# Ledger of designs, part 213: VHH binders against Flagellar brake protein YcgR (ycgR)

Target 1, 263 residues: Flagellar brake protein YcgR (ycgR), of Thauera aminoaromatica (c4kar8)
Amino acid sequence: MAELSTPSPASPAPLDGGRGDELEKFTLRGARQILQLLQDLITHRGLITAHTGGGHSFMTAVLKVDEERGRVVLDPSPDPQANRRALAAPRLTCVTQLDGIRIQFPLVGLGEGQDKGRPALFAPLPAEMLRLQRREFYRLQVPLAHELSCLLKAEDLARKPVEVSARVIDIGAGGVAVVVPTGAAEFVIGGTLPACRLALPDGEPIELDLEVRNLNRQTQRNGTEQLRVGLRFAALPRAADTRIQRYIFKTERALNAKARGGL
Short names: E, the ipSAE of ESMFold2; O, the ipSAE of OpenDDE; V2, 0.75 times the mean of E and O plus 0.25 times the DockQ between their complexes.

## First folded at step 19 (VHH)

Design NA1 (from LB5 with E99Q; framework vhh_7pa5_2; at its last look DockQ between E and O 0.71; V2 from the best seeds 0.73)
Fold by OpenDDE, look of step 19:
Structure NA1 (fold): chain B 263 residues (1-263), chain A 121 residues (1-121)
Amino acid sequence: as target 1 above (263 residues)
Amino acid sequence: QVQLVESGGGMVQPGGSLRLSCAASGFPFSSYWMSWVRRAPGKGPEWVSTISDSGGSESYADSVKGRFTISRDNAKNTLYLQMNSLKPEDTALYYCARQFYEDFGPWFDHWGQGTQVTVSS
């Protein structure tokens, strides 16, 4: 009886699957640097979105850095359920900004307690903090006037192959966020959607593999629910990357021109 | 430079109403999802509401659902939050925030200085 080794839940893919080398130059690993950055976040009252996985997140802030104990103190969510999820999560992905620069860092070993008589969350100091200064990590919000679509090859509840045309909400070098009708397909976080097609205005669709990274349900004004899907480019050919970058650049330029009162 | 300036806060009695505004500048406002976030004294920040770039989609925290309405005027580069049936628990500094959504989920890359809302008898 061959024990079907239940595939170990895939460790949440490193934040930047495959771009590890590129991100290293933006990654702070020095203890002093990390401490300083955390202090800066305190000083500037940085709003942090902490992701617990499974499409869930909550807002937090750094309250204190305890250097002696090697821990960071965070505000708990006003939502007890969010705190429970946070404490149950093997890892938090914290995202914020300082001076317009995206800051991302993982927290592991989250615990709850009290700080000066107030409820607080505690975690060991992050081992690394990512400061993304470069435009290449920027996500462009795709305007409705410049619609992008992505044909997703997915499965329905019956595991029947289905194709879903999805509107692209935002795009970056690392992936896309799309919106699909609820029930159009079944998505699994960490799952791969092979041979999808991203339609750009400048030519033929780009065929690419997408990895599901996040799922979020949204309600429209008309009461209809939509599913927002965060997708990572699993393997992007250089040519495709170039096209995507070109699109982003061109679109941003156009949007900025319009914002400045340009045609 | 991206700027978000909140206004419309004040003191109101329980059951009262306020309308917050956020003036956006320095970016193509109509292309971005926008959110309201609040922070009460002695509490952590809390997401309140989000609206899509076109205004076709909106979402609310359970704590404000049915009482608050997010809207936007892209022609005026302004975000709004209509707050009805206000409760003391709604007392907070309210921030307008520009929202992104990446593969890992939503995050905010810019927010204003906030506008104070105080609900007290």
Scores: ipSAE 0.822, ipTM 0.937, lowest interface PAE 0.6, mean pLDDT 87
Fold by ESMFold2, look of step 19:
Structure NA1 (fold): chain B 263 residues (1-263), chain A 121 residues (1-121)
Amino acid sequence: as target 1 above (263 residues)
Amino acid sequence: QVQLVESGGGMVQPGGSLRLSCAASGFPFSSYWMSWVRRAPGKGPEWVSTISDSGGSESYADSVKGRFTISRDNAKNTLYLQMNSLKPEDTALYYCARQFYEDFGPWFDHWGQGTQVTVSS
């Protein structure tokens, strides 16, 4: 098929989120810096996860940067539905790593075409790229021994209230991911779960509101299904935030000491 | 230093089997969900399978369901992929990837160099 001609003059894709001022120190906006970082991703064959919204994502990689046309060229998914979602999405959130540093950038105006006779996805160069070196945005993988849990105030399929005790598998400054048995409750992306209770190892449970961001279904070895639910903290009180960050810091230090000093 | 080292690749005939291993070091392996990702010649990366931190939950791409089995041994810090009924379409470089979960969803913050699987007659 025909290559997409010139890049759209539409505004460059900005970073998302209400944390924009906190991230500004890690945001690259210079054209030369962005081109070099994209080239580094090509050279290191970076594995990129591109999120299309609605809990959907696909794997991709940067194939090339067309500086003259101001475009980046990406591998399409082998799944045609993933490609259709990507083309329909108003914004892709691309995330990867380079040398252990989180690299994140938005793409808008995605189109499809061919590059040297092979299918490819095209987008204008991003207006900004995040190179996140700050550990405080890190998600701690919760040790199994902690058995960290969160009591979810959710609804069943009939919209009747139900409480579900969910194991917390990771936790960061902005939210948690939990696992629950499939069918324990009905979750909808964008829905809110008010007055949930997060049980940290030390101290009383924290009351907090959660927003459902992602859902992943998985099958246990015995054939039962489990749902991984990504949850964002909404309206988090300062005292709760402090306790959560203290737990993350203390646990990470303990895990790092074990990893370095095991015998 | 986080390190993931894949092994067990090789050349097999269609219908054959291979078992891939991934040795993990430099991080608390048992606290992370882990995935296999593959990259076929001339194609972009493709997610293959994910296993939970405990090993109690698994998920697979439709193209490999029923043929591939992901597993882990947390005492040995090792991730596995048992690949049965291999097809030429499974020819790829297979990466072991460490998964993180963010507000926007999962992504991978580390992967190994990969191990090559070639299925041809």
Scores: ipSAE 0.659, ipTM 0.897, lowest interface PAE 1.2, mean pLDDT 84
ESMFold2 (binder alone), look of step 19: mean pLDDT 85; pTM 0.857

Design NA10 (from LB5 with H110S; framework vhh_7pa5_2; at its last look DockQ between E and O 0.71; V2 from the best seeds 0.77)
Fold by ESMFold2, look of step 19:
Structure NA10 (fold): chain B 263 residues (1-263), chain A 121 residues (1-121)
Amino acid sequence: as target 1 above (263 residues)
Amino acid sequence: QVQLVESGGGMVQPGGSLRLSCAASGFPFSSYWMSWVRRAPGKGPEWVSTISDSGGSESYADSVKGRFTISRDNAKNTLYLQMNSLKPEDTALYYCAREFYEDFGPWFDSWGQGTQVTVSS
């Protein structure tokens, strides 16, 4: 594509600003454990999303583990541009699940090659893998009835200030995802939106700075386009963090109670 | 707890049509964006289509635009894929997948066993 509407590429940046002691208990660093987990992904035919940065990703799967050469082999994308982005990326963030557990691992040094005469991607075995219960990284999918919104202080195409009210579709400890009509504002991955306002139910809006992390386009039923925007909280005050966590916890418990009440 | 059960696959001639269904249970279906992902023989998985939680917006891979239509019925907790003008290259195992969106982008935390679609003359 040569269209200006495509998301701009972003440099590789920390994907999780909350990395700390709490992730260590879920981190595998032993070579045998890593090999076994990769083999389990092969056996269970795990569906992997590989993120290349700049809002781009592709689906893949582990084709095999070459223990003797210390590398993992992945299926390439049928889209040649996705493969070129993957080969140019300094790292891939691979995410999947196994038995309801989130599996996440980086791959660096990706190369193109052949496996039994068939095109393949390969990389050195990851030095670590996360096996993370979803509860530890929970993103609440916001019920439609809550009508949560975030007022974004952004810029239009001419770089003039514009305010956009965006529906919040999910919320977690580290950020939100919102939907906006395309053309309502211009977003740049890595850009900062200062002094945005997040409206939680029955309380004063929270003022916070947001960083644009991902852009994803969707078509509305009437044929117009909208954009999902992944936003990270920048320097979230403790009081704001507490309010967000309480909202997530209360809403998650209410949603789980409805699911259990069905059976 | 989370269950996704695909159905409606089968054999069809090129140019034919097929409708896939996915019955969802064990979670608040109407709060989740949902996707179809397919896996052709000898190939890795490929994203096909995504529909928003309300059903108000959709996206499609270029290879299926104009031929496939994703839809959902939140009252029945069911996701659908209407596939028209089928081609042999659409032959694949089709999965219903539940989507999460992180700051790095979307990923899938659940999928079903899949339903086989075979397009051959």
Scores: ipSAE 0.723, ipTM 0.901, lowest interface PAE 1.1, mean pLDDT 85
Fold by OpenDDE, look of step 19:
Structure NA10 (fold): chain B 263 residues (1-263), chain A 121 residues (1-121)
Amino acid sequence: as target 1 above (263 residues)
Amino acid sequence: QVQLVESGGGMVQPGGSLRLSCAASGFPFSSYWMSWVRRAPGKGPEWVSTISDSGGSESYADSVKGRFTISRDNAKNTLYLQMNSLKPEDTALYYCAREFYEDFGPWFDSWGQGTQVTVSS
């Protein structure tokens, strides 16, 4: 009787896919710390974006921390469909800010109910909360005056290879967000775009593999649609990482100088 | 320090109009996507609208589509929300928020104190 080794439940995808070791120092796992942070979010009335996957998200807030029951109480969305998606999702990725620090935490086991006679969402307390204090996780908004582009190698609806020049709207150590015309290519969440080219102002484009992580439709003023695409660096050479970091640092410095009236 | 200051809220009758403004400071406003979010009494927060850094792209919640118009003046570091055909359901505290879009999607890292909009007969 071969003991069918029940496949170990797939470890929840790291909050930041692949930088697990680097993020550990910013990850709170202590129950007391987590409770305190959640309480702080309540106190500051933090606006939380909860991602349900598939390019969907809704806004929420922590209403209450129930220590006795070991659960967090959240505001439901005014959109019933968003709540349905949330309840159906195996995991919520919650993102917010407190005191200038990005806070990210997963919620699993979401349920609905009533809190003091009002509809509410309930989840067990998060097992971990990420506090990103360092610039390493900083996302730079790419200035309009200094456009970055990324040549995406993708497929069209017919699965024919196509190249799409995309405007980079933000960049960080972990990836880029881009804007592309709708219909230029078919993007699949979880798909890999191989051998893409990120153009930085300091030299030759960086060749890199990108993973599609998120898609968001936008409407232009002229009525045309465009897509925001969240892309993760699948494999970034160290040299490329260094260049990206340098760019971010330089650009941030320039932007801050300008904001201070120095330029 | 990032500052967002909302204004233009008030009381209006159903069918009326308001124009909200958000004065931004402490960051390069023209480089950021901006959003409006609202929170009605006893309800969770709701995304209302987003505009791109250049103002060339917009998105709206279905609940406000066709009635609200988001715009921006980058020279004045100001975000606007024109609200027409207001309904009682639009009663909320309206926040201006700075939007980020990462691999996991959009999120807001900064918002103001909000401006109160009340739609009542």
Scores: ipSAE 0.845, ipTM 0.950, lowest interface PAE 0.5, mean pLDDT 90
ESMFold2 (binder alone), look of step 19: mean pLDDT 83; pTM 0.830

Design NA11 (from LB5 with T50A; framework vhh_7pa5_2; at its last look DockQ between E and O 0.80; V2 from the best seeds 0.74)
Fold by OpenDDE, look of step 19:
Structure NA11 (fold): chain B 263 residues (1-263), chain A 121 residues (1-121)
Amino acid sequence: as target 1 above (263 residues)
Amino acid sequence: QVQLVESGGGMVQPGGSLRLSCAASGFPFSSYWMSWVRRAPGKGPEWVSAISDSGGSESYADSVKGRFTISRDNAKNTLYLQMNSLKPEDTALYYCAREFYEDFGPWFDHWGQGTQVTVSS
């Protein structure tokens, strides 16, 4: 009787999408530090976006830190469906900012209950909190005047290969967000789009593999639907990384100069 | 420094209308998606509406769909929220928020101090 080794539950995808080593220096793991940061979020009334997966998220805030019970208390969504999704999710990815610094932390083991007679969500204290201070994780919003495009190699509903030209809305060292017409292709979260082409202004397109990480539907004024797609660079050559970083730096500088009235 | 300053809030009767404004400064406004978020007393925050950088795309929470209209004037670095057919349930502090979209999805990296909207008979 061969003991079917129950596949070890896939370790929750690292917060960093595989950049674990680089993020470690920005990761708080100390209990006191975590508590302090959570308290700071309370004090500053931080708005938190909690991602439940599948392209869904809801807004929340930390209401209380219960040190004795080792739990964090969150505001539930006014949307019951969002709360159901949250409770069903194996993990929440919470994202917010404090003093201009992006803060990201996972919550596992979400439950619902009451705090002082009010509905609340409860989770064990996060084991880690990421504070991203550096530009390394900066995502540049692509200016409308400087359009970037990404040719996506995807499949349609019939699994026929299709190429979709997508507008890049933001770019960082780790990936891009793009907008595509709804129905142009079928995207699956966790799927890989091979041999895509990112067009930068400074030369030939960069060929790269992209991983679909998030999908979000948007409605245009004309009633047409668009899809925002969050894409991770699955494998980025060093040369490509350098080009992307250069672009980001140059563009950011230009944008800041313009914002200061210099142009 | 990134600044978002909300205005236009006030007290209105049920069925009334308000127009909120958000003045943006310290960043290239036209390059960013923007959202309105609200927080009612004793309730969690709620996303209300979003608009694309160009203004070509917009989205709404189901609770406000058909009543609220988000718009922007990039030349004036201003975000707007037209609120019609207001209900007591719309009573909240309304925030203008700058939106990012990363691999995990959308989040807000800046928001203002908010403007108070009170809908009461």
Scores: ipSAE 0.747, ipTM 0.940, lowest interface PAE 0.6, mean pLDDT 88
Fold by ESMFold2, look of step 19:
Structure NA11 (fold): chain B 263 residues (1-263), chain A 121 residues (1-121)
Amino acid sequence: as target 1 above (263 residues)
Amino acid sequence: QVQLVESGGGMVQPGGSLRLSCAASGFPFSSYWMSWVRRAPGKGPEWVSAISDSGGSESYADSVKGRFTISRDNAKNTLYLQMNSLKPEDTALYYCAREFYEDFGPWFDHWGQGTQVTVSS
């Protein structure tokens, strides 16, 4: 009978501290609350996206909670490369929804093994879980007709400065996602793009520094590639934040009225 | 009220084809990137394919590349998946999923009830 590869218990994993104080009021830290929420995800068969870093992710689900050992058990990916990335990652960011509420939790110390003869991934229970209503996680999906853009000050492969006008595809309190043609610039996760300019319709463009957080490659219909680039706002001034929030609010209200059959 | 309703599943022999549809309502469909996700018996969920809001860009899992084609009709609020050269391994419940993008990458905030695809004898 072969021995199972079971990871040892580890201390609960904390959430990333980036927006920590803004999110603290939505953070569950009680062991019973965490166990109940994970059980709810099992019961409702929640589809979880697990992010391994570097623009890579895979889908999973909570298979069970091993309360006695203090572990969560996840389905492995059918893609063996995704499983290898997950096992090599220092941290997974798991995100899903339950009843319209965003559920997010980190996993650290992921291991591989078997659960009653079935391949499985194991990790210690998370130290915390976020429960966010739609408005707390909201990213406005920018209507195509708005043609919202951001001028990026980046570098090419030879480290020469380039300016790229990128279409903004979504915008939220913490950042934007944009699309650019592959090859327009070189983007590196963790890199900073200083003095970019976000063009909102209600005034002059906003000058802001952006940090590259995620890269996602897409194939265009003509066979060329584009990148979806996830960008975080750095040190956003209050006036700029107010303008961004106003744009989001007005646009969401207009889109929701149209979707309800208005106009 | 956000609704995603999948259809077009069924039983097919290996090598056959099916076309799935997803009717979207209650949200501005043309503003959202969309995906197909599948869940096979006894297995966890697997992302299959994604398409940009305009329909100008698409991506596929390696397991379906060259056999499946995602498309959308923004005027009809409908997402499609053309599945060719079907294999028994493609047997699964197929979900239409609405995508959001965060600093950590994409995730899904809504999915439908799914449509069953069965590839066998």
Scores: ipSAE 0.682, ipTM 0.892, lowest interface PAE 1.1, mean pLDDT 85
ESMFold2 (binder alone), look of step 19: mean pLDDT 84; pTM 0.839

Design NA12 (from LB5 with S59Y; framework vhh_7pa5_2; at its last look DockQ between E and O 0.38; V2 from the best seeds 0.62)
Fold by ESMFold2, look of step 19:
Order: C-alpha cells, then sequence, then structure tokens
Structure NA12 (fold): chain B 263 residues (1-263), chain A 121 residues (1-121)
C-alpha cells in the first residue's frame, strides 16, 4: 500500500468538513470516549492504515496514549520514505476497525521522537473520532442471479457523453459498487454522474445522482481488466431510500436462510 | 461473520521455507483484494504482500520481493503465502487481511488472529 497510487484527483474533505451532517451522528468528541477508544485499539492490537495524502499510506498501530501530555504514540513505518511523508503531511487520516466497526480519526501536528529508546511518532490526541457502526458500513454482496444493474450516464476519455450499463456487485445504505470494462468511461473521484438509473427487481428503475467515491481495478478470469467503481447516493428521495433498504433486507434474509441450510 | 483463519506458521531455521494459508468465510472471497501483514516482536505492523481479486496482480514489499509468493484459490476461498529463504528478520505474527477501498484509499476492514513464524538457529 505504500506504493499504491490512488486514482483520486482530489483529497476527501477533513472529517469535520466532509459529509458533516451525515457523519456527525457517528462522531465522538468526548475526551473520555476518545481515550477509551484509543486504549481499546491498543488492547486489541488494531492494524491502522495511515494515509498521508497523494495516494500514499503506511501501516501503523497505537503504541500508547500519554494522557499526561495529551499525546498519542504510534509505531513508525519500517520504510523511511513513508515516515518522511507522514511527518511532512499536514494531516494523517487513520483508519482501522474494532469488532467490525470502522474507526477513523485525523492526526495533525505529527512529530518524530523516541519512546523509551524506541523510535516513535507522536501527535496530539485527536479532537474527534469517527465510529461507524457495521450497519452504516454494510454492503450486501448482490447475487449474480439478481442481475442488478445501474445505467451510468458518464463521459468517455474524449469527454463525450456515454451510457454504460454496469453490473452492481454490492449495495448498501449509502451507495453501490459497480463493475465496468476498463476504458468504457472516465471516472473521476468526487465527480457526479447525474440521472443514473438503478434497476432493482420489480418496479421501475430509480433515477438518482451518483458521486464517484473510489475506483479499483479488477481482473476477470480471461485476463480482461474491469473497473470497480464505488458510488455514493446523492440525496435520495425517501421512497427510493426505503425501496433500497427493503431490497437489502429481503435479499440478506434470503441469503442467510440458504447459508444456514434453509432449503 | 467474516472470518479469516491463518495457519501454517512454525519454527524454521534460516534459509528454510514455510507456506501460510488463510481460510476465508462469511463473505464473497473472490470479490476482494487480500493482503498479508506481519508484526514482528516489539515493532509495528508491516505490509507484506497484496493480491488482486482474480489473482492477476501481485504486489510485494521490497523486504520480501523475490523470496515470498502470494497466491489464492478462489474455489477454496483460501489465500496463501509461500515464504522461501527465510531470515531471522521474517520472525513475526502474520495476518491475513481483507482490503476495502474507499475515497481516501485502501484500508483493511478485517484480519485474522495471525499465525506465528519464528526463524532462528
Amino acid sequence: as target 1 above (263 residues)
Amino acid sequence: QVQLVESGGGMVQPGGSLRLSCAASGFPFSSYWMSWVRRAPGKGPEWVSTISDSGGSEYYADSVKGRFTISRDNAKNTLYLQMNSLKPEDTALYYCAREFYEDFGPWFDHWGQGTQVTVSS
């Protein structure tokens, strides 16, 4: 991951500034809650991915919380270049999980030093931490037999309008992931695809605006490269939101019944 | 319900070989990029290797390139790490991790308990 390039032309907004209203309900700001969550990450030996910007990241962990000095202490990377990028970054975005719950927090003011003779990275305690429940992160893996699709209204490499029928591979409360052939259209992280159509079983397609959130290359068995596009639902009408949640619930119940031997 | 169970660790002498396995369950394994991450005693976690969902692309940390080979069997929902020419510096707890990709980039949303690899005379 230290050498992986993220196809993001723009960095996401800071935790407070990006998606502020939706994320606020999952944002912890109490000093005691933050200290306990960081301690839980220490106790459970959480594997943290720290993003330094520009598509760069490294693995780290919380070594300790220095409550007296109000600092968190992190393991440095074994890659000196990753440490230099981290120290130069105005902000680290740290992401991990605890019991399947996504934990995300910014660190600012990162410094280098020693902890009992061991090299370490230091930062002030974060003023906030995102604790996103599994359900808000949950993505139903769409059965192939459902043939769930989304008609994307995008642009090709020459910026000409194209329509791409994309297979939906997962769907959650906040969006879908789709697969398209590489080169079928140009996708820009943060870009909006207006008037796309999500085709659920039964009923008319849902017209909605989608925002490109992530891109991932995938390789089919025949060697053909495809692009996994993570798409966020822009403000959904209530009826559309309800219909999506109903599909997820019904499909999950059916899949769980089969998995547990419900013949 | 997502489970990742590593196995195949043990004690070997320098220059030896081990093959690690990771049994995946509770999710569609073939739809996810998978990684190995290791944690040496007294050190922080270190990314080792990543393999694409189909197995068509493989990535390695410089410290293991040429000695380790990542692979997967999507029919068996199993991830592998073949480790050759082992060095004492490879001594670590090795985790199988599931990659998830977000707007800020990839991160690991699940990992197993790890399997211990010890390389000593």
Scores: ipSAE 0.593, ipTM 0.877, lowest interface PAE 1.7, mean pLDDT 83
Fold by OpenDDE, look of step 19:
Structure NA12 (fold): chain B 263 residues (1-263), chain A 121 residues (1-121)
Amino acid sequence: as target 1 above (263 residues)
Amino acid sequence: QVQLVESGGGMVQPGGSLRLSCAASGFPFSSYWMSWVRRAPGKGPEWVSTISDSGGSEYYADSVKGRFTISRDNAKNTLYLQMNSLKPEDTALYYCAREFYEDFGPWFDHWGQGTQVTVSS
């Protein structure tokens, strides 16, 4: 009777898909540090976006840290559906900022209840919290004057190969966010788009593989649906990375100079 | 330093209108997606609306769709929220927020101190 080794629960996906080693330096794991940071978020009334997966998120805030019970108390969404999604999610990815520093932390084991007679969400204290101070995790909003596009190689509903030209809305060392018309292609979270082409202003497009990490469908005021897609660089050649970094640096500098009235 | 300063809040009767403004400084405003978020007393924060950098795309929460209009003037570094047909449920502190979209989805990296909107008969 071969003991079917119950597959070890898949280690929760790293907060930043694949850059685990680099993130360790910015990861707080100490209980005291975590408690302090959560308390700071309370004090500063930090607005938190909690991602439930599947392109869904809701806003929340830390209401209380219950050290005795080892749990964090969160504001529920005014949207009952968001709360249902949150409770059904195996993991929340919470993102906020404190003093201009990006804070990211996972919550698992979410439950609902009452805190002092008010509806609340409860979760065990996070095991880790990321404080991202470095430029390496910086996301540049692509200026209107410097439109970037990404040619996505995807499939339609019939699994026919299609190419979709997507507008890049932001770019970082780890990936891009793009906007595509709804129905242009079928995207699957966790899927890889091979041999895509990122067009930068400084030369030939960069060929790269992209991993779909997030999908957000939104309806515009005019009734048109758009799809925002978060894409990770799955395999980026060093030369490509350098070009992207250079672009980001140059563009950021230019934007800042302009903002200061220098251009 | 990034600064967002909300204004235009006040007290209004149900069915009334308000226009909120957000003055942005310390960053290239025209390059960023901007959002309005609100927090009512005793409730969690709620996303209200988002507008793209160029103003070409607007998104609204279902709770405000058809009543609120987000707009921006990039030349003035100002974000607006026109609120019509206001309801008591719209009573909240309204925040202007700078929006990012990453692999995990949208988040806000800066927001102001907020402007109070009170809808009361």
Scores: ipSAE 0.807, ipTM 0.954, lowest interface PAE 0.5, mean pLDDT 89
ESMFold2 (binder alone), look of step 19: mean pLDDT 85; pTM 0.850

